# VH-VL binders against q0aze0, part 283

Target 1, 268 residues: q0aze0
Amino acid sequence: MKIILVNNRFKENTEKKAQEIAGQLSALNVEVIIDNGLDEPYAGTVDFIMVLGGDGTMLRAARRYGQRAIPVLGVNMGTVGFLSNIEINELAEYLPLILREEYSLEARMMLEVAVFQQQSLLTRVFCLNELLLRSNSPRMLSFALEISGQKLEPYRGDGLIVSTTTGSTAYSLSAGGPIADPQLDAFIVTPVASHIINKRPLVVSPEREISLHLLEEREAIIGIDGQIKMDFGAENRVLIKRAPHPLLMVNLKAKPFFTSIDRSLQRQ
Key: E = the ipSAE of ESMFold2; O = the ipSAE of OpenDDE; V2 = 0.75 times the mean of E and O plus 0.25 times the DockQ between their complexes.

## First folded at step 13 (VH-VL)

Design W5 (framework fv_inotuzumab; at its last look DockQ between E and O 0.78; V2 from the best seeds 0.00; counts 0 for: pae E 2.7 > 2)
Fold by ESMFold2, look of step 13:
Structure W5 (fold): chain C 268 residues (1-268), chain A 121 residues (1-121), chain B 112 residues (1-112)
Amino acid sequence: as target 1 above (268 residues)
Amino acid sequence: EVQLVQSGAEVKKPGASVKVSCKASGYTFTNYWIHWVRQAPGQGLEWIGGINPSGGYTTYRRKFQGRVTMTADTSTSTVYMELSSLRSEDTAVYYCTRDYEGTYLVSPDYWGQGTLVTVSS
Amino acid sequence: DVQVTQSPSSLSASVGDRVTITCRSSQSLADDYGDTFLSWYLHKPGKAPQLLIYGISNRFSGVPDRFSGSGSGTDFTLTISSLQPEDFATYYCLQGTDQPYTFGQGTKVEIK
């Protein structure tokens, strides 16, 4: 068996810990590729991806590997979140199940985000939680939202969040959006500090195409999973659609979403 | 073997422009952002901006906005940084560097050899 | 703007000495996920900067184990446990949390 071990380069002593875990796996005849996040993703064929870290590390791993249809296991290294399945001190217990492929998979929808300048594609990025459009100044934004060619009345406020159901417990929740069952596929569109009272959160079919652009020149930012930020101005447009492939999350240990909501949100 | 090879030193008069090249090899050019950092004589390192070579998306430090333009040529795996309306305080060594994290300059790992730009009347 | 300030600005030391350089930021360098965007570089005149430490304490490939990093929040240190002749250089920290990305002003380490 050949696996990728995804490490978090932004926390103290993670390289040493990753090497220790790789040694344990190698002792069981598992071929290990350590991905420290400094280089492009390993492109070769692998059977399994193990992510060492919390929700932030999983979000980066999803952007790197989520479109490859490979099982991805979140292994928590300290803070319990929504995207880890087992704790690091449980890894030895669950390794036999991993090696025998005795686990289930849960598909999690991802967004495909394309940013344009006029008609030219500037960049395409995938995300697991959300895209955020927000003001980068004290002034409010005026912006247009289209859903599958249907133009909504203009928005005015601090911004807008377009999230997956997985992202419903992240920034979208803080902005007043609903908690959604991550087994559902949907877009959740949540206004941020809307000046217009009738702009309520929307739940939208994953088959829709969402478009955003500014109606007046302002300094704005597009944020992806709270980890990537891009300048956004009046000459830009963003298109959001369902990514071609979901993230395939490994489920080894039961982690009931509904009974754990309060504990998970308190720790977040 | 990752390499970033920059164009040679330039001497310019105030008000002119300079265009510095950075040729990449040994990795997939479009998968890494290229950032530019300069060092004026006796000073520390200063970030200028960065470019995503796959689509040409750029971000610039505000003090350079309007004077700097970055472009990429995927056919030659080369990034260019052009600085216009040169002033004597633009005299510096200009470095290109790569970083996987897009617009973030968090862990640039490989750097070009540097290009000295001298602005004098 | 996030400012990062290094201490000391310069120092003189002998081969074999333990050297400690600090980097203090004007605000926390951790994001909402607790990830910290601090790295350390070695720079010699006429040469490109070289990455030493990323993510507070993780050594880049090929960096000797005499280099170590630590810290959290706003306070970070680079330690050279036993200074070698090749370690004469200027050292910089880099914050990658928010634009504009900023380097510390540098710490020049001179061999006595």
Scores: ipSAE 0.541, ipTM 0.810, lowest interface PAE 2.7, mean pLDDT 88
Fold by OpenDDE, look of step 13:
Structure W5 (fold): chain C 268 residues (1-268), chain A 121 residues (1-121), chain B 112 residues (1-112)
Amino acid sequence: as target 1 above (268 residues)
Amino acid sequence: EVQLVQSGAEVKKPGASVKVSCKASGYTFTNYWIHWVRQAPGQGLEWIGGINPSGGYTTYRRKFQGRVTMTADTSTSTVYMELSSLRSEDTAVYYCTRDYEGTYLVSPDYWGQGTLVTVSS
Amino acid sequence: DVQVTQSPSSLSASVGDRVTITCRSSQSLADDYGDTFLSWYLHKPGKAPQLLIYGISNRFSGVPDRFSGSGSGTDFTLTISSLQPEDFATYYCLQGTDQPYTFGQGTKVEIK
């Protein structure tokens, strides 16, 4: 068995823990690759990815490895979030199950976000939570939303969020979006401070494509998973699709999503 | 071994343009951003901008917008920084450096040897 | 722009001394997930800058353990527990959280 340990490169304690765990796994004849994000992603075949940290670390790991269809386990290290399955102090208990591959997988839809400059592709990113378009000034944006070729009425407001169901408990929620069952595949399109008071979020089929562009010459930004920020202008367009591969999240410990929502949200 | 090798020193007149190259090796070229940082004589370090070799997306410091252009050639694993309308204040050593994260400057780990650009009449 | 103020601008020290350099930002450098893009660099004349610390307190590969970083939010510190001859140089902090990315003005560590 070969395992990648992904730690939070911004927290030294996670790196130390990764080294400790690597030692333990090596003693069990498990090959271990430690990834702190500074080196190139390991290109070889691996059986399992263990993410040590919080939601931020998981989001980075998802962008880094999500397209490779490898089981990914979130191991929380003292943070509050939705993307970890077990706690670090539980790892020893569940390690035998991991090694025996006695776990279930939960497929989580990811976004494929493509940013264009006119007809040229600037970047393509797979992300687990959301794409955010928002104004880079106190002024409202005017932008076009197109869903599967259907042009909606122009949006006016501070911005727009296109989120996965996984991302429904992230920034989309703060903007008034619905909480979605993470077992569903869907886009959630949530307006951010729309000039139309009753502008409602849209739940969109994952089979559809979503396009965004500005209708005026103004400065905006796009954000991806709260960790990537890019300038966005009138010359740019965003195309959002379902990623070709879901993130395969390991489920070792049953987590009651709906009964834990209030607790998790209260802590944020 | 990761290496960034820059082009040689340049001497330019005010109003001219300079194009500095940064050839990368020892890693997958399109997996890392390349940023440019300069140091004027007697001054500190100053971030200029960055480019994602994968797609060519760029971000520039506002003071350089309109004068700086960064490009990437994936076939040669080379990034270029062109600075136009040169002025005496542009006299500096220019460095290229890599970083994995795009819009964050997380930890530029490897640097070129630097290129001295002198602007004088 | 995020202002980064480094102190002191210069200091004199001897081999074996404990050296402390501070960096203060005009706003918090933590992102939404608490990750902080604060790095420390060593720079010698005629050479490229060298990464020492990233993410406040993580030593880069090959960096001696006499170098350490600490801090949070807006206040950060680089510590050299026992200054070595090769450590005489100019040190810079770098914030990479907000554009434009900005360096401290530098701290020159000179031999006493």
Scores: ipSAE 0.234, ipTM 0.734, lowest interface PAE 2.3, mean pLDDT 91
ESMFold2 (binder alone), look of step 13: mean pLDDT 92; pTM 0.935

Design W6 (framework fv_inotuzumab; at its last look DockQ between E and O 0.70; V2 from the best seeds 0.00; counts 0 for: pae E 2.9 > 2)
Fold by ESMFold2, look of step 13:
Structure W6 (fold): chain C 268 residues (1-268), chain A 121 residues (1-121), chain B 112 residues (1-112)
Amino acid sequence: as target 1 above (268 residues)
Amino acid sequence: EVQLVQSGAEVKKPGASVKVSCKASGYTFTNYWIHWVRQAPGQGLEWIGGINPSGGYTTYRRKFQGRVTMTADTSTSTVYMELSSLRSEDTAVYYCTRDYEDTYLVSPDYWGQGTLVTVSS
Amino acid sequence: DVQVTQSPSSLSASVGDRVTITCRSSQSLADDYGDTFLSWYLHKPGKAPQLLIYGISNRFSGVPDRFSGSGSGTDFTLTISSLQPEDFATYYCLQGTHQPYTFGQGTKVEIK
């Protein structure tokens, strides 16, 4: 068995811990590739991805590997979030199940985000939680939202969030969006400080295509999973659709979403 | 082996422009951002901005917005930084460096040798 | 802008000495996920900067064990446990949490 061990390079002493875990796995004849995030993702064939960290590390792993249709296990190293399945001290208990491939998979919808300047594609990014369009100045944005070619009345406010159901407990929630069951596939479109009262959060079919562009020259930012930031101006537009592949999250330990939701939200 | 090789030193007059090149080798050019960092004489390091060579997306420190442009040529694996309206304060060694993280300059691992740009008279 | 202040600005030390350099940020360098974007660099005259430490304390490939990092929030430390002649250099911390990304002003280590 060949696995990628995704390390969180942004926390103290994580490289040492990753090397210790890799040694344990290698002793069981598992070929391990440690991904510290310093280099491009391993391009070869692997059977399994193990992510050492919390939600932030899983978000980065999803962007790096989520479109490869490989099982991804979140292993919590301290603080339990929404995206880890087991604790690190439980790894030895569950390792036989991993090696025998005795686990289920939960598919989590991802967004495909394409940002254009005029007619040219600037970048294409996948994300697990959300895209944020936000003002980068004290001034409000005036912007257009289209859903599958249907033009909504213009928005005015601080911005807009387009999230997955997985992302419903992230920034979308703080902006007044609903908590969604992550087993549903949907877009959740949540206005940020809208001056137009009729602009309620929308829950939209994953088969739709969402387009955003500014109606006036303003300083704005596109944020991806709260980790990537891109300048966005009147010459830009963004197209959002369901990514070709969901993130395939490994389920070894039952983690009931509804009974754990308050606890998980309090840990951030 | 990863290498970033920059163009040679330049001497410019105030008001002119300079264009510094950074040629990458030993890795997949379009998978890494290239950032530019400068060091004025007797000063520390200062981030200028960065470019994603894949699509040409750029981000610039606000101080340089309007005076700096960055471009990439994927056929030669080369990034260019052009700084216009030069003044004496722009005298510095200019470094290119690569970082895997989008839009962040968090752990650039390989750096060019530096290009001295002198603005005088 | 986030201000990042190194201390001391310079120091003189003998081979074998323990050297400690601090980096203090005007704001927390932890993001909403608890991730901290702090790295340390070595810069010798006429050479490119070299990555030593990323993510507070993780040594880059090939960096000797005598280099270690620690800290949290706004206060971070680079330690050289036993200074060697090749460690003469200026050391910089880099914060990558808040745009614009900023370096400390540097700590010049002179071996005497």
Scores: ipSAE 0.525, ipTM 0.806, lowest interface PAE 2.9, mean pLDDT 88
Fold by OpenDDE, look of step 13:
Structure W6 (fold): chain C 268 residues (1-268), chain A 121 residues (1-121), chain B 112 residues (1-112)
Amino acid sequence: as target 1 above (268 residues)
Amino acid sequence: EVQLVQSGAEVKKPGASVKVSCKASGYTFTNYWIHWVRQAPGQGLEWIGGINPSGGYTTYRRKFQGRVTMTADTSTSTVYMELSSLRSEDTAVYYCTRDYEDTYLVSPDYWGQGTLVTVSS
Amino acid sequence: DVQVTQSPSSLSASVGDRVTITCRSSQSLADDYGDTFLSWYLHKPGKAPQLLIYGISNRFSGVPDRFSGSGSGTDFTLTISSLQPEDFATYYCLQGTHQPYTFGQGTKVEIK
């Protein structure tokens, strides 16, 4: 068995833990690769990915390895979040199950975000939570939303969020989006401070494509998973699709999503 | 071994343009951003901008917008920084540096040797 | 722009001395997930800058353990526990959280 340990390069304690765990796994004849995010992603065949940290670390790991059909386990290290399955102090208990591959997998839809300038592709990103378009000034944006070729009425407001169901409990929720079952595949399109007071979020089929562009010469920003930020202008367009592959999240410990929502949200 | 090798020193007149190259090796070129940082004589380090070689997305410091252009050639693993309308204040050593593709300037780990650009009448 | 101020601007020290350099930002450098993009660099004349510390306290590969980083929010510190001859240089902190990304003005460590 070969395992990648992904730690948070910005938190030294996660690196130390990764080294400790690597030693333990090596003693069990498991090959271990430690990835702190500074080096190139390991390109070889891997059986399992263990993410040590919080949601931010998981989001980075998802973007880094999500294109590969590898089981990904989130191991929380004292943070509040939605993307970890077990706590670091539980790892010893569940390690035998991991080694025996006695776990279930939950497929989580990811977004494919493509940013263009005219006809040229500037960047493509696969992300687990959301794409945000927002104004870079106190002024509202005017932008066009198109869903599978259907042009909606122009949006006017601070911005727009296109989220996965996984991302429904992230920034989309703060913007008034619905909480979605993470087992459901769908886009959630949530307006951010729309000029139309009662502009409602849209739940959109994952089979559809979403396109955004500005209708005026104004400075905007796109955000991906709250970690990537890009300038966005009138010459740019963004195309959002379902990623070709879902993130395969390991479920070792049953987490009652709906009964724990209130508790989790209160901690944020 | 990761290496960033920059082009040689340049001497330009005010109003001219300069194009500095940065050739990368020892790693997958498209997996890392390349940023440019300069140091004027007697001054500190100043971030200019960055480019993602994978697609060519760029971000520039507002101060340089309209005068700076960064490009990437994936076939040669080379990034270029062109600065136009040069002025005496642009006299500096210019450095290229890499950073992970998923972020902007977070922890630039390897740097070029620097290129001296002198702007004088 | 986020201002980053180092202190002191220069200092004189001897081999074996403990050296402390401070970096203060005008606003918090922590993102929404608590990650802080604060790095420290060593720069010698005629040479490329070298990464020492990233993410406040993580030593880059090959960096001696005499170098350490600490801090949070807006206040950060680079410490050299025992100054070595090769450590005489100018040190910079870098914030990568907010655009435009900005360096401290530098701290020159000179021989006493």
Scores: ipSAE 0.743, ipTM 0.897, lowest interface PAE 0.7, mean pLDDT 93
ESMFold2 (binder alone), look of step 13: mean pLDDT 91; pTM 0.923

Design W7 (framework fv_inotuzumab; at its last look DockQ between E and O 0.73; V2 from the best seeds 0.00; counts 0 for: pae E 3.1 > 2)
Fold by ESMFold2, look of step 13:
Structure W7 (fold): chain C 268 residues (1-268), chain A 121 residues (1-121), chain B 112 residues (1-112)
Amino acid sequence: as target 1 above (268 residues)
Amino acid sequence: EVQLVQSGAEVKKPGASVKVSCKASGYTFTNYWIHWVRQAPGQGLEWIGGINPSGGWTTYRRKFQGRVTMTADTSTSTVYMELSSLRSEDTAVYYCTRDYEGTYLVSPDYWGQGTLVTVSS
Amino acid sequence: DVQVTQSPSSLSASVGDRVTITCRSSQSLADSYGDTFLSWYLHKPGKAPQLLIYGISNRFSGVPDRFSGSGSGTDFTLTISSLQPEDFATYYCLQGTDQPYTFGQGTKVEIK
């Protein structure tokens, strides 16, 4: 069995811990590739991805590997979140089940985000939580939202969030969006500090295409999962679709969403 | 082996433009952003901007917006940084460096050898 | 803009000395996931900067274990446990969290 071990390189002393875990796996005849995020993702065939860290590390893993339809296990390293399944101190207990492939998979919708300058594609990126369009100056944005070619009345405010149901507990929640059952596939469109009183959050079919562009020249950014920032101006347009593949999250230990929601939202 | 090789030193007059090249080898050119950082004499390091060679997407530090243009030629694995309307304070060593994680400068690991640009009358 | 201030601006030391350099930012460099975009560089005249430490404390490939990093939030430290002749250089921290990305002003470590 060959696995990728995704490490959280943005915290102290994580490389040594990843090496220790890799050694434990190698002793069980598991071939391990450690991904510290310094270079491009491993391109070869692997059976399983193990993510060592919290929600932030899982978001990076989803962007790097989520379109490859490989099982992904979140292993919590101390911070309670929404995307881990087991704790690090439980890993040895669950390793036999991993090796025997005795687990279920939960599919989580991802976004496909394409950014254009005029007619030219600048970049395509995938995300698990959300796309944020926001002002990068003290001034408000004036921008257009289209849903499957249907032009809504212009927006005016600090920006807009387009999230998955998984992302409903992230920035979308802070901006006033609903908490959604992550088993649903949907877009959640949440205005950020709108000056237009009747711009309410929208829940939109995952089969729709969402388009955003500025209606006047302003300095703005596109944020992806709170981890990637991209300059966005009046010559740009973004197109958002459901990604071709969901993230396949491994379920080894029951973690009921509804009975644990208050506990999972308590973050340090 | 990863290498970034820059063009040679240049001397320019105020008001002119300079175009510095950075040729990459030893890795997949389109998978990494290239950023430019400069150091004026007696000064620290200053970020200028970056380019994604895959589609040519750029981000520029605000103070350089309108004066700097970055382009990429995927057929030669080369990035160019052009700085216009040169002033004496643009005298500096200009470095290119690569970084994987989008527009962040998380761990720029390989750097070019540097290109001295001197702006004087 | 995020201000990044190093201390001291310079220091004199002998081979074998323990050296500490601090980097303080005007705002937290941690994002909402607790990830911190702080790195350390060594720079010698006529040469390119060299990455030493990324993500607060992770040594880059080939960096000796005498170099270590620590810190959180706004306060970060680079430590050289036993200074070697090749370590006399200027050291910079880099914050990569928010544009414009900024380096500290530098700390020159010179022979006493």
Scores: ipSAE 0.457, ipTM 0.765, lowest interface PAE 3.1, mean pLDDT 87
Fold by OpenDDE, look of step 13:
Structure W7 (fold): chain C 268 residues (1-268), chain A 121 residues (1-121), chain B 112 residues (1-112)
Amino acid sequence: as target 1 above (268 residues)
Amino acid sequence: EVQLVQSGAEVKKPGASVKVSCKASGYTFTNYWIHWVRQAPGQGLEWIGGINPSGGWTTYRRKFQGRVTMTADTSTSTVYMELSSLRSEDTAVYYCTRDYEGTYLVSPDYWGQGTLVTVSS
Amino acid sequence: DVQVTQSPSSLSASVGDRVTITCRSSQSLADSYGDTFLSWYLHKPGKAPQLLIYGISNRFSGVPDRFSGSGSGTDFTLTISSLQPEDFATYYCLQGTDQPYTFGQGTKVEIK
């Protein structure tokens, strides 16, 4: 068995824990690659990815490895979040199951976000939570939303969020979006401070494509998973599709999503 | 071994433009952002902007917007920084540096040797 | 812009001394996930800057263990437990949380 340990390079305790775990796994004849995010992603074949940290670490790992269809386990390092399955102090208990591959997988839809300048592709990113378009000034944006070739009435407001169901409990929720069952595949399109008071979020089929562009020359930004922030202008277009591969999240410990929502959200 | 090798020193007059190159090797060129940082004489380090060689997406410090252009040539693993309308205060050593994490200048780990750009009448 | 202030601007020390450099930001450098993008660099004249510490407290590859970083929020510290001859240089902290990314003004460590 070969495992990648993804640790939060911004927390020393996570680094140390990764080294400890690597030692333990090595003692069990498991080959371990430690990924702290500074080096290039390991290109070789691996059987398992263990993410040590919180939601932020998982989001980075998802963007880094999600397209490779490898089981990904979130191991929480004492943070509050939705993307970890077990706690670090539970790892020893569940390690035998991991090594025997006695776990279930939960496929989580990811976004494929493509940003263009005119006809040129600037970047393509796979992300687990959301794409955010928002104003970079106190002024409202005017932007076009197109869904599978259907042009909606122009949006006016601070911005727009296109989220996965996984991302429904992230920034989309703060913007008034619905909480979605993470077992569903869907886009959630949530307005951010729309000038239309009753502008409602849209739940969109994952089979559709979503396009965004500004209708005026104004400064805007796009955000991806709250960790990527780029300037966005009138010459830019965003195309959002379902990623060709879901993130395969390992389920070792049953987590009652709906009964834990209140607790998790209260802590955020 | 990761290396960033920059072009040689430049001497320019006010109003001119300068284009500095940064050739990367020892890693997958398109996996890392390249940022540019400068140091004027007797001053500290100042971030200028960055480019994603994969696609050429750029982000510039507002101070330099309109005067700075960053480009990437994937065929030669080279990033370029062009600064126009040069003024005396642009006199500095310019560094390119590698960083993986998106738009965050999180932990640039490898740096070029620096390129001195002198702007004088 | 996020202001980053180092202290002291300069100091004199001898080989073997314990050296402490502080960096203070005008606002918290932690993002919404609690990640803090604070790094420390060593810079010698005529040479490329070298990464020492990333993510507040993580030593970069090859960096001696005499270098350590600590802190949170707005206050950060670089410590050299026992100054070596090769450590005389200018040190910079860098915040990478908000654009524009900003460095501290630098701390020059000189030989006493």
Scores: ipSAE 0.751, ipTM 0.898, lowest interface PAE 0.7, mean pLDDT 93
ESMFold2 (binder alone), look of step 13: mean pLDDT 91; pTM 0.933

